# VH-VL binders against Flagellar assembly factor FliW (fliW), part 2

Target 1, 154 residues: Flagellar assembly factor FliW (fliW), of Carboxydothermus hydrogenoformans (q3adg3)
Amino acid sequence: MFILRLFSPAFGEIEADESQIFSFPEGLPGFSHLKKFLLIRHRDNSPFFFLIAIDEPEIYFILIEPSRLLADYHVELSCEQQGLLHLSEETPVLSLNIVRIPPEAKEMIINLKAPVVFNLQEKIARQIILDADYPVRYPIPLSKVKEKADAGTK
Below, E stands for the ipSAE of ESMFold2; O stands for the ipSAE of OpenDDE; V2 stands for 0.75 times the mean of E and O plus 0.25 times the DockQ between their complexes.

## First folded at step 1 (VH-VL)

Design b10 (framework fv_bexmarilimab)
Fold by ESMFold2-Fast, scan of step 1:
Formats: sequence, structure tokens, C-alpha cells
Structure b10 (fold): chain C 154 residues (1-154), chain A 119 residues (1-119), chain B 108 residues (1-108)
Amino acid sequence: as target 1 above (154 residues)
Amino acid sequence: QVTLKESGPTLVKPTQTLTLTCSFSGFSLSTSGVGIGWIRQPPGKALEWLAHIYWDDDKRYNPALKSRLTISKDTSKNQVVLTMTNMDPVDTATYYCARTYKYLWFDYWGQGTLVTVSS
Amino acid sequence: EIVLTQSPGTLSLSPGERATLSCTASQSVSSSYLHWYQQKPGKAPKLLIYAASSLQSGVPSRFSGSGSGTDYTLTISSLQPEDFATYYCQQYYSTPYTFGQGTKLEIK
């Protein structure tokens, strides 16, 4: 087993298992040149994840597991989108959404229109624009996030 | 066991296109984290990375040569193909294909094939 | 482009001696992305050390690596006749992925 060691300005020294490395064939919007990311869960049972660019560790994204906060949120992929992610009926999948926490941190903004879908078997991930009419900027109070994060399970 | 072998012409004329094939066994290029790169070495000089392809079809090219290079894979045949256009005598080198493992290092290399560019 | 400079260019030693080979990067790289290869005349390179300090399976324990940031070292604790070869460091941190110019280890 290989332990990846890198320095992130935001997170300091990071050690992670190579199994946490995901390929992003198209990168992320604004970052098409970044194809490999490390996915780290904030802590056990946390709905938060950090996605850190392996080639440029100063670049990272905060992601949330939306089902823990929003019971009515469902990620339904078209056949074409399933093909792009190499998904079959038995493929283990993780779906997360990118969040932004503005300065002075009273609200978190979630992109519900474009989840990041991870194929846990083939280690491929993509940000997918859903056909469903979800908002790109969905604000949620940080106090509500903390409350539901502690209570939620997936 | 993991093996890789390069094949293609050993002599290419200036301005022609070079096509090299890497044939491999002992692993699948459908396995996550696996990739194949091409590296060349002119006689008596250092190693120079050319191009890379991963299991998910992500492709990387050396920016100095990008306009001349195309890399592709046929996972069902266990082959990776490199095409390099407009060959010049300075492109004379031994060309290697090599497997990357866990995204990050070349763990197995082919034996190399010497390609001479002359009239 | 990250330039890797290896020193010395040539190192002349006798069997049984300790060899220390250096690799300096033009900018800081994460140690996870610094690797060492051995190349014998007429042969393909062989991976020795990956991620600066991890010994590849099948490689003798006399080989070891260390370093971080811009400065990396490959050490061979007690040279054997088969160790006389050219050694290359390589960075996989940033494209284009680059190799050093090599250190030739020759018998005295």
C-alpha cells in the first residue's frame, strides 16, 4: 500500500491512501487542466469532504453529502451520463455537491444543479449537470447544516 | 507477470509520421489507476517524457511536442499507440513504453525500440 | 517546466563503498512525486525508489532514498558489481514530467 504525502496550504501535511485518488477526465469548471484529485472525508460520520488537486494542492473544493441535509434531493442520471461515468447497475457510487462558504460564514451555498458523481470502483468522477430543475446556488444556514450533519446518516 | 513491448519501424525518413505500438500483458488498462506513457532517449542523452494515457482515456502530452503527438488505446487488444508527425533527424532515439501504477510512477518498462530518422 | 539537476555527473567508486547521489529540483516538489531509476547500458530503466523513500519490490535493501522539497538523495550502502549503472531521478509532480540528466556510477 502506497501512502500519498503532500503539503496543502489550507490543510498542512496530508497523508492519504492511494485508494482515495480519483480521476476527473474533464477536470472541474475553471480547472480542466487538473485531472487527479484526492477525496478526504472531514471526519468519521461528517457529511463534509475535501477534494484536493494532487497536481496543485493549493486548489481544493469543499463538498457535502446532500442526502444528509436535504431528504428530497435525488441524483438521477441519464443513460448517456451513466456511460460517461462507466456506471452499471452494481457499481458503487458516491454523489457529493460542491459548497461555498462566504466570508463571515453565516450561510453555506450548495450547487444542487451539478453534483460531483464518483464511481468508487473505477475511481472516475465527473461533475454532472442534472436534467432536474435544481438551483446552482442553494443557500442553507450554517447552524442548520451543523445540526443536521451531526444527526444524519447515509 | 507484467510485460510491455514496443513495435514499429526502425527507420523513418524526414517529414514522415512515426507510429509505435505498445503491446502489454499481465494487467488490464481498464484497471483504475493504471496508465501507459511513452518516453524517449536520444543516444547518450537523458530520458524525455512524450505522452501518457490512463485507463479512463485521460491523455497528457509534453507541451514541447503536443502538436505532433497523438496517443490512443485499445483496451480489448491490450495496446497503446503513439503517433508522431513530421519526423526529423533530431528525433532519433530509443522509444520506450512504460506502465504507471497508482497514478504516479513508472513501475514496468518495455525493452525499447531504436528509431533512426535519416534519408 | 521543472528542471532536475543531478550531481555528481560521474561517480567513481569501488565495490563495498557507499554511494550518495543527489537530485535538486528547480522548484519544490512533493516527495510523493520524486522517483529513482537505474539504467544499465543497452537496457530499459528499472524503478528503484518511488515517492522519494519507498523501496520497490524486488530491489535490494542496500538502496534507500530520502529528501523533501527541492533536495533528494539516493544512497547505496555497500556497492555490488551489478550496481554500476546510470541513475536518474524523475518528478511526476507537474507536466511535463521530467528526468534528471543522470549520474553515471562507474567502477574505479
Scores: ipSAE 0.006, ipTM 0.563, lowest interface PAE 9.9, mean pLDDT 86

Design b11 (framework fv_bexmarilimab)
Fold by ESMFold2-Fast, scan of step 1:
Structure b11 (fold): chain C 154 residues (1-154), chain A 123 residues (1-123), chain B 108 residues (1-108)
Amino acid sequence: as target 1 above (154 residues)
Amino acid sequence: QVTLKESGPTLVKPTQTLTLTCSFSGFSLSTYGVGIGWIRQPPGKALEWLAHIYWNDDKRYNPALKSRLTISKDTSKNQVVLTMTNMDPVDTATYYCAHREDSSGWYDYFDYWGQGTLVTVSS
Amino acid sequence: EIVLTQSPGTLSLSPGERATLSCTASQSVSSSYLHWYQQKPGKAPKLLIYAASSLQSGVPSRFSGSGSGTDYTLTISSLQPEDFATYYCQQYGSSPYTFGQGTKLEIK
């Protein structure tokens, strides 16, 4: 049974199953040398995930599951984008969006234009810029995020 | 406002090394998602991407030229430097530096450009 | 390397006419990774359209982009004198980032 162990300055000692490891064939912009990331959900039923670089655990991204906050947000991929991710109609897919939380912020900023799409079967992921005219900087109050996260208990 | 300006020699002899500096204002290259690219254009010809540097010092080079190119930044001076070795008359071009920022979209497109600097390579 | 081929190489039109410029990729590129630039004589390029169809802030609404896969189009619905320039498409879906050879719009 393989269990990945790593130390993250932000998260401490982490033990993770190999199934949580995703390959990013082209990395992320600004992080082209980082091809393997660990995906961890913040807590049970939380809309937040952390994406941690395995080779450089100081580097991580905060991601959110947008469908839990925004009912009208839909990730529609072109045929070409589906090809880049090796997707078929029956492939299990997870789509998350990177967020920024500036210091002393009352809001977080979600990138709705460029979700990170995970192929859960082949364990590959890519950040895809959508054809839809979604905002590249979408602010949402942190109080609303907490409210919506707590509402999912039933 | 975002501004960028290229500087360096306008005349270079064959086999010499070209060093160009991009000086900028209106943004920080320490900001997540910010990067600077170098693009050149020979007289009357198309644009050719050369190199890119990102806020975290990650670097990308055009594979056709990678053995000749070095890109670096000097955060204290708000500058990005491109070095190109073994110059040849065919490298005569206008050299541009350009900004990209995608903290929100992860686009690698060039939204603000310097005015360009013409570099002539001649014996 | 993905090669972008633009057509026509030169397009001669009069003010008020519609311009249609094509960009064809040697292999499929996501429309999200295709951008268009305008360059006027003696000036630096200016971003017009990013992600194939998104209009950059400050760019007039007469400019529009469309396309997917290998075929992309830039349209100017009614040419103004200031639109006579060279237009370049660019992709960044894979390294190296590449530009097309350009389409020159010139006055008849």
Scores: ipSAE 0.006, ipTM 0.532, lowest interface PAE 10.7, mean pLDDT 84

Design b12 (framework fv_bexmarilimab)
Fold by ESMFold2-Fast, scan of step 1:
Structure b12 (fold): chain C 154 residues (1-154), chain A 125 residues (1-125), chain B 108 residues (1-108)
Amino acid sequence: as target 1 above (154 residues)
Amino acid sequence: QVTLKESGPTLVKPTQTLTLTCSFSGFSLSTSGVGIGWIRQPPGKALEWLAHIYWDDDKRYNPALKSRLTISKDTSKNQVVLTMTNMDPVDTATYYCAHRTYTIYSGDYEYFDYWGQGTLVTVSS
Amino acid sequence: EIVLTQSPGTLSLSPGERATLSCTASQSVSSSYLHWYQQKPGKAPKLLIYGASSLQSGVPSRFSGSGSGTDYTLTISSLQPEDFATYYCQQSYSTPYTFGQGTKLEIK
């Protein structure tokens, strides 16, 4: 175990341990060269996470735990997708979705079609495009997000 | 104020090599997440993506044309250069360079938000 | 490679009418990676919609996009004279990035 220290323009000085670092074998679409990301939860018990590129900390994504907001959302992976993530029975997994919060927006847009799935045991993650016909741009009011998530808006 | 402009020869003979330059302003290719793509359009036909280059010098090519294409950047001159070998009349097209959109929130969703005016390259004897 | 098929090839309508343009992908793509462009004769393409449904800044609200999986739609609710142009869909889900063959919207 060691303490990683990095400077993020958006978050300032960050201290994290190695357990928060995930390998992205294919990176993310548009950022295939970025293979290592730091995953930070916004607050204890918050549905929000930040995914920060280790090699380029000015690049980050905001992710949300969708089950906190959407009861009907289920991430079901094919056998091929499970293989890509080295998933087996009992493997601890975290599934998060990238969100967009445009300037002047009264709503947050969630990408429900393509969750980012984290293998918490092997520390690998991938953005997976689901076979299910979920929308890529699912709006939810920011006021409702604050109410349910118990998290402040930046 | 992102602007891009293509330059190069307008007439090329079969078997010759085409070299096109994209000159830009309003952004730097040293900025993380930024890239430049090349797209062509034969007269009256659909758009075809050719190649793109990222700020970190990572390069991607259309597999159908990869053996003929080379993309490079000169950050000090704000230029991206595309070279295409062994030109054929079927390569007659308007060639565009275009900027990739990068934002923290939309990061990985690659679309082309600003385009050059295009340069028509005719390949004939 | 992913093939995008647009229909109809040509759509003839009058100003004030509603236009519906379709784009079908040969494989399922995430809608975050499907975009729409407008091209007028002699000009470069202009980005209208990214991620299937997000309106680009400066684009009139009469333009809207929808869809998921393999089926995507661009709608223009009330055609203006300046809207008669060729429209292309594009996917950036996998390389090579591909464009549809275009739908030409022309005055009836």
Scores: ipSAE 0.000, ipTM 0.487, lowest interface PAE 13.1, mean pLDDT 84

Design b13 (framework fv_bexmarilimab)
Fold by ESMFold2-Fast, scan of step 1:
Structure b13 (fold): chain C 154 residues (1-154), chain A 124 residues (1-124), chain B 108 residues (1-108)
Amino acid sequence: as target 1 above (154 residues)
Amino acid sequence: QVTLKESGPTLVKPTQTLTLTCSFSGFSLSTSGVGIGWIRQPPGKALEWLAHIYWNDDKRYNPALKSRLTISKDTSKNQVVLTMTNMDPVDTATYYCAHSDYYDSSEYWAFDIWGQGTLVTVSS
Amino acid sequence: EIVLTQSPGTLSLSPGERATLSCTASQSVYSSYLHWYQQKPGKAPKLLIYAASSLQSGVPSRFSGSGSGTDYTLTISSLQPEDFATYYCQQYGSSPYTFGQGTKLEIK
């Protein structure tokens, strides 16, 4: 059992298990130099996650589990995309989408076209462009997100 | 509304350094998801990607030319500058700068809006 | 380096016909980050299709893209006179971001 200690300007001192560290073989678009990320859930039962670059902790992304907000959203991967992520029928997977929250915003913008898919067994992740015609900029009111998050706790 | 324009010398002598400037309007290179690339095309030949710079100052270079290329941005001036050292006649080409955005209809670093291009001839 | 091979090199067709252009990658393109561009003589390229199958805003619906992994196609369902141009595929799956050699679509 090893525990990673990391200082993040946004989150302070972070203590995390090795199982929360994911390799991004191709990185993320715009972040070619970053291959290892720490995935943290905002709080128990929250749809929000933070993805923090281990080598540059000032860089982080906010992710959301969209199926908890959008009933008609389904991530379907081609056989080749499944191969790139080492997925089989038995592999536990987590699919999250990067969100952008503009300053002074009443809405967050979700990229539904390109989810980040995590292989929880092999600890690899990739951002995948879906064949389905989903929008890259999908706005959702922050009040609706708050309501859904609170319903998960109460 | 969104425009890019390349500027720089149209004639360069062998062994000299080429400096090209991409001036743009209608967007900011401080916006998350935005990037600018440089692509060249020799007369009658295919497109060749040279370099890319992103909003977060991440930079990528074509490995075949990396030792000769430097890309930088001046966000306050809405400019991206490409320098290429040790020019050779085979580097004669039309040089383009192009916009890419991760978070709009042309996402995934596709080059959705291009400058007009500037022809750079390398000869004595 | 991923090498993109386009076929055919030249395609001669008449207006109203269907055009199918192929782009084959030497290895799988990450997340199908493959884009198609149209270029007319003396002009900058114009984006038509991004991410293998997504139609760029303002591009006519007769253009469509498909494919994944190593095999991609651009289809023009009914050629118009303005569609005769050179078409390039480009991958952004891995650096360097390579282009194919182009397919010239010419009037028969």
Scores: ipSAE 0.006, ipTM 0.533, lowest interface PAE 9.6, mean pLDDT 83

Design b14 (framework fv_bexmarilimab; at its last look DockQ between E and O 0.06; V2 from the best seeds 0.00; counts 0 for: pae E 9.8 > 2, placed apart)
Fold by OpenDDE, look of step 2:
Structure b14 (fold): chain C 154 residues (1-154), chain A 122 residues (1-122), chain B 108 residues (1-108)
Amino acid sequence: as target 1 above (154 residues)
Amino acid sequence: QVTLKESGPTLVKPTQTLTLTCSFSGFSLSTYGVGIGWIRQPPGKALEWLAHIYWDDDKRYNPALKSRLTISKDTSKNQVVLTMTNMDPVDTATYYCARGYDEFTYYGMDVWGQGTLVTVSS
Amino acid sequence: EIVLTQSPGTLSLSPGERATLSCTASQSVSSSYLHWYQQKPGKAPKLLIYAASSLQSGVPSRFSGSGSGTDYTLTISSLQPEDFATYYCQQYDSSPYTFGQGTKLEIK
């Protein structure tokens, strides 16, 4: 079994399985040159994930599973967008959103307009700009999220 | 190739309004995550952030100068305009525009214009 | 606002020497939003390091950045003649986005 080992200044030494590696053909905004990322769940049953650039491990993003926080948030992809990710009806998909958690802040900011969509079968992912009128910046109290993360419940 | 260039008056009288234009090429403000910021630098002093405008037309201002600043964009012309009212000699500085990114992008201001010196004098 | 204090104000060194520049924040700043710039007289600032430790494309490997929380460092392993300039740190974590007062690196 292939094991990836890398050092990230924020996380230290990381060991991960190849199943956690995703290709970003277009990279991410501002980081188009970064094509490979490691996806790690924060904790068991946590809604939080870390997306770490393999080629530059000092670069990482915090992602969240919005379905656990927002009942009315739905990611609808166009046929073209589905094609870009090689999605079919049977393709296992994970949709996460980038969050910003400022130091000492009481709230986090979630990007609902542009989720990161993962094809779990082919291990490819893209940040997709949704057609739906979702905000780029959606604030959520950290207290609400922390309770759910600790409880491990939706 | 990404380039930015500042243009506008180089001499302004006190109490007048300064209007600067940032013309850029090699990228578009329709691109998700992209922004343009204005920074100024008085002669021999440090850099000061003034304002940012993003692809989604979100605008950020320096709180200390917010009442005097207005930033806007014309995506079709690849231009960003900054206006600053009630200019004072203390506002004499080199003004820069630079390409930046939103708070979800952990990247610096990677391309700068050459800057334009604006002198406020009676 | 977050105040960034750079030290020393002036650093006098010779080519080939190691340079260590400090940037201290008045409150914690995420490393993702701490950047370093180089500025030469009469020129615009140039991005050197982004996200505390990532080297900007085209920047020589003798430049490196490190740090977290309130303390950040820019290091030049072996100074070249073209490295003598003013260096600024910047935080993009909280508005207003602020710069340090700069460290002038001059030839001894």
Scores: ipSAE 0.477, ipTM 0.848, lowest interface PAE 1.2, mean pLDDT 93
Fold by ESMFold2-Fast, scan of step 1:
Structure b14 (fold): chain C 154 residues (1-154), chain A 122 residues (1-122), chain B 108 residues (1-108)
Amino acid sequence: as target 1 above (154 residues)
Amino acid sequence: QVTLKESGPTLVKPTQTLTLTCSFSGFSLSTYGVGIGWIRQPPGKALEWLAHIYWDDDKRYNPALKSRLTISKDTSKNQVVLTMTNMDPVDTATYYCARGYDEFTYYGMDVWGQGTLVTVSS
Amino acid sequence: EIVLTQSPGTLSLSPGERATLSCTASQSVSSSYLHWYQQKPGKAPKLLIYAASSLQSGVPSRFSGSGSGTDYTLTISSLQPEDFATYYCQQYDSSPYTFGQGTKLEIK
């Protein structure tokens, strides 16, 4: 077990173990040079996650677990995409979607077309462009997100 | 190597329509998250954003000029075309195209063409 | 539209000095969408700093950026002759995308 310590301008001093570090072989769009990210859940039972670049901690993404908010959303990967992620029937997988929350926003925008899929066993992740006809910019009212989060704490 | 280059007329008469082409190489406009923007700069003045087009054909225009602007892409030719109607001497500027990214990417415009000076005069 | 105001309009300094350039937004902008560009006479702008504080590849370490909300700063710790240029801040947060009016850095 190794402990990583880094400073993020947005989150302060962070300590993480090796299980939270993921390799991104292709990086992310616009960030192909960033190959290692730290994944942190916002808080226990929150649908939100933060993905922080280890080499440039000022770069981070906000991700959401979409199944918590959208019952009809399903991520289906092709055989080729499963191969790229080293997935088998036994592999634990986490699928999250990048969100944008504009300043003074009444809604957030979810990228449903391109989830970030994490292989929890081999610690590799990729943003996958789905064949399914999901929108790139799916708006959700922030009031709906807060309602779902509040229900989860009861 | 990523390159962008503007082409079109260098002289335009008042009331005419300007058509500029941005030709690029080293990337595809079918790549997720990628877009092309047009920016102009009158001699000695600040940069002004005109329009953007993205990989999914989403188009955005500066509202001050929207009635005069049309942006389109030909993904197979690696080209983006900007058309601006009813040219006036105040539209004299260097016109740039630049690679941009969508709202899920933090990069601004990371690669720019050399620019093309368009002079509007009688 | 979001208006970006840069100050000073012109900054006269000598090589070796520190330069501090400011950019103020008329309303809050996410730092992730605040970028700085350098433009030399007769040349296209060059992306210098992205997401308020991230240094673009190939840009010397003497350049740094900081800020959040409405107030952003570009700093050059020790000016080199090639740094005398015009600098623009840009917000990419909401359409229309806007640039500041520029700060011209000139030799004293």
Scores: ipSAE 0.402, ipTM 0.805, lowest interface PAE 2.9, mean pLDDT 88
Fold by ESMFold2, look of step 2:
Structure b14 (fold): chain C 154 residues (1-154), chain A 122 residues (1-122), chain B 108 residues (1-108)
Amino acid sequence: as target 1 above (154 residues)
Amino acid sequence: QVTLKESGPTLVKPTQTLTLTCSFSGFSLSTYGVGIGWIRQPPGKALEWLAHIYWDDDKRYNPALKSRLTISKDTSKNQVVLTMTNMDPVDTATYYCARGYDEFTYYGMDVWGQGTLVTVSS
Amino acid sequence: EIVLTQSPGTLSLSPGERATLSCTASQSVSSSYLHWYQQKPGKAPKLLIYAASSLQSGVPSRFSGSGSGTDYTLTISSLQPEDFATYYCQQYDSSPYTFGQGTKLEIK
């Protein structure tokens, strides 16, 4: 365990430990050269995470854990996809979805088709395109996010 | 140390446009979730929200005043500017800027400027 | 638009007494977005309580907040001289973001 110190224009100075660093062997679409990212939860009672590129920390993505908002959303990986992530039955996994909040909109847009899947043991991650018929642009009202926050830990 | 300060004219004639600047230090408006709000208070009366602007340039306006308000930011200068057109004597108030946060935080407006009294001559 | 109605309009009490200030919303407000401010004459408002019940840093523990839905309460146990001021509730749940009309807490 070590403390990584990183400066990001959006986040200022960040201190993180080794458990928060993930390798992306193929990067992300449009950013294939970025191989290492820092994953930070927004705060202890938030469904949001930030994924910050370590080599270019001005580049970041907003992620959400969909289970708090979408009970019917299920991530099923093919055998090939599980192999790419080194997953076995006992491997702890985290699945998060990239979101965008368009200017002036009261909605956020979730990419349900392509979650980012994290192998929490080996600290590798990939964006995976699901076989299931999920949309790449799924709008959800920001008010729905607020309602779910009231049900959780405050 | 986080500070905000309002600046602009203290006397405006009816129909003129008011331009107020919020200058701040100790934080950056490029920080995720951070915003600046404008609130006014007529003498002896309650607080009224005017507008917010956030780090991602999302802008929110009080619907009752939206046609008269414009908010903008210059992150490199640590400034937020509010413009209010067609001023009327009923707009006489102390105008405050304050640091706020987006819908993903629950912190309220935690730091306020000292306020500036703007009088619209009758 | 969510209207916040504070009661009483003026509350006259002595130091050492308990103050109870009410804020009633015209429709349900998520407690995460209900905040309380203190304002003294000639000064800017000061955040006391955010998210209905969480104390802002530097606020004495004699202040507490509670409530959900449409009914929210600010309580001050054992009033101190510096607590005589006007108090506002504010919602950040739905635009326009609104404040209550205030409760003036004054020395009896």
Scores: ipSAE 0.007, ipTM 0.539, lowest interface PAE 9.8, mean pLDDT 86
ESMFold2 (binder alone), look of step 2: mean pLDDT 92; pTM 0.938

Design b15 (framework fv_bexmarilimab)
Fold by ESMFold2-Fast, scan of step 1:
Structure b15 (fold): chain C 154 residues (1-154), chain A 124 residues (1-124), chain B 108 residues (1-108)
Amino acid sequence: as target 1 above (154 residues)
Amino acid sequence: QVTLKESGPTLVKPTQTLTLTCSFSGFSLSTSGVGIGWIRQPPGKALEWLAHIYWDDDKRYNPALKSRLTISKDTSKNQVVLTMTNMDPVDTATYYCAHKYYDYVWGSYEFDYWGQGTLVTVSS
Amino acid sequence: EIVLTQSPGTLSLSPGERATLSCTASQSVSSSYLHWYQQKPGKAPKLLIYAASSLQSGVPSRFSGSGSGTDYTLTISSLQPEDFATYYCQQSYSTPYTFGQGTKLEIK
C-alpha cells in the first residue's frame, strides 16, 4: 500500500491509499480521457462518496449508495457486463449512483438507470446502463437521506 | 447569444472528399460538458446524426459512416471541422452543425442551437 | 440501432385544436435520452423538449412531452398558426443517435 498525494480545488490537499484508486477503462460519458479516479467516502458510514479524477482533480462526482435508501433497488448485470468488470461469484462489488444536489434544493436527484459498479478486488469500475426500467432523474428528499444515514450509526 | 455557421463547398464531385467547417460564437469548446455535433438531412428525408466532438476531444461517429468520417476541433479559432471521404450522389444533403451540452449527472443529450445548414450537392 | 417510428405521418388540424404526436422506439430507452424537435420548411430544427418532458427555454407552455420505455408523446394543447411544422423525435440512449421519420402537422 502507498499514499497518493494530490491537490483538489474542491477538497484541498488529499492523501489517499492506493486501495482507493480505480481504473475506468472507458472513463465516464463525457470524460473518456480520464482513466483513473480516487474514491473517498464522505465520512464513516456516510451514504455519500466522492469520485475525483486523479489526472484532473478539479473534476469530481458525488455518488450515493442507493440500496441504503431504496429497498427495491437492485443492480442486476448481464453476463457481458459482468465480463467487462471481471466479476466472478466471489468478487466483492460496490455499486454507487451519481447524484446532483442543486443549491438551496430540498431534494437530490439520483441517476438510478446508470450505476457506477466497482470491482473492489481488481480496482476497475464502469458506469453501466441497466436493462431495468429505472429513471435517470430520480428525486429524493434530503431529509430522507439524513434519516437513513443516521440509522446506519448502529 | 449562441451562433453557429457551416461553411464549405456547395458542389462536390463523386469520389471527392468533403470538408465542412463549423464556426461558432457565444460559447467556448473548452467549457466542460460542451460539444458540437454534425447532422445531415437529404432533401425531403429525415435527420441523420453523423458525429460529435466534446471539449475534452472525445469523439463519437455514426458506425454506418465511421470509416469515412473525421471530426476535429480548433478551440483557439472556435471551429469544428468534419471531413467525409468518397462522396456519392446519395450523400447530397443539407449539413448542420449544432451545439450540445452533456450533463454527465443528468444524462441529457440534446442539440439546443443549430447552424443554418449548408446544402451540399454531389454530382458530376 | 434503435429505430424510432412516428405516427401519424401527417396530422391535419385547425388552430385551437389539440395535437398529439407519437414516437415508438424499437427497444426500451430511458426517457432522459428522448428529445423532440420542430422544423419549418427551409429552416434548421429547433429543440422543443429534452429528456422526454423538459421544456426548452423560450418554448411556449402549450408544448408538453411524456412517455417512458418504448412509447413517447408530444402534445400541443391549443395549436397556433406558427405550430404547423414537421416534428421529429430523437434518441441519444445509444449510438448511433437516431431520429424518427417525422410527423408533418398541417392546416386542415
Scores: ipSAE 0.013, ipTM 0.531, lowest interface PAE 8.3, mean pLDDT 84

Design b16 (framework fv_bexmarilimab)
Fold by ESMFold2-Fast, scan of step 1:
Structure b16 (fold): chain C 154 residues (1-154), chain A 121 residues (1-121), chain B 108 residues (1-108)
Amino acid sequence: as target 1 above (154 residues)
Amino acid sequence: QVTLKESGPTLVKPTQTLTLTCSFSGFSLSTSGVGIGWIRQPPGKALEWLAHIYWDDDKRYNPALKSRLTISKDTSKNQVVLTMTNMDPVDTATYYCARIRYGSLWYFDYWGQGTLVTVSS
Amino acid sequence: EIVLTQSPGTLSLSPGERATLSCTASQSVSSDYLHWYQQKPGKAPKLLIYAASSLQSGVPSRFSGSGSGTDYTLTISSLQPEDFATYYCQQYGSSPYTFGQGTKLEIK
């Protein structure tokens, strides 16, 4: 394994191996030119992740594993969407949702309609618009999700 | 590439309603990702934020002007519309729309060229 | 609301000199939400620095930002002719999202 080193203005010097690098064939909405991202978990058992663009490290997203907080949330992909992500029954997959934390916020806003689905074997990921009628804005009290920063975060 | 352009009337009479449209390309408001804000600048003066709308339809208004402002989006047309009622000569300014990036930082990374709106009788 | 006060209002310098521009907030604001913009006469503002110290892509390395809490600084290490413009700081930490009054950098 090689070690990727990059400087993130938000997270400082970062060292990561190839297992943390994901290809986004379509990028993300508004960021189609960014095809490679580094995925970092906030802490070992944290529901929070950071997705940092390798080519422009100042760009990052905060993601949450919603199943850790929302037992009734299920990501069901169509056959076409599974094909786009190269998924089979045995493929290890991680599904995360982008969150927005407004200034002075008491709530975190989760986009449940459009999860980011990661193929952990082939290291590709896509933001998928689900067929299910999930809300694009789902508030969760910050009191339920707040955690202390760890090494590599502010 | 990302582009934004403002359109609307350049001359408005006092008490009339101003409607401005921001047309953009290179990104979409149909999924998570970005928002559009409106900022104005009177001749020779500082920038003043007016309103913004996010991909999730979250809307924010400058409290000083909230009763006069309405912001909406038409995702299928890649447009955001700002309406400002009861225009006054002091509202004469260049009006800009700009993209806000989704995430934790919320800065204006791309700006339209601006459109000068003059309010006079 | 958070008021951003920029100092000096006008800064007169020659090409090749170092420029230091200050932005002071009336209340503490997270550095993640403090941004700097450059505006040339007749043009739209352009993002230079976001999150106090992060250089926007395409912006020359002579520009740098620093600060935390209430005190923020934009530095231009060696002024080029194209750098003479008005610079605005902006906070996004609390609504209404405010801009400073601007610092005009002019040729001496």
Scores: ipSAE 0.000, ipTM 0.534, lowest interface PAE 12.9, mean pLDDT 84

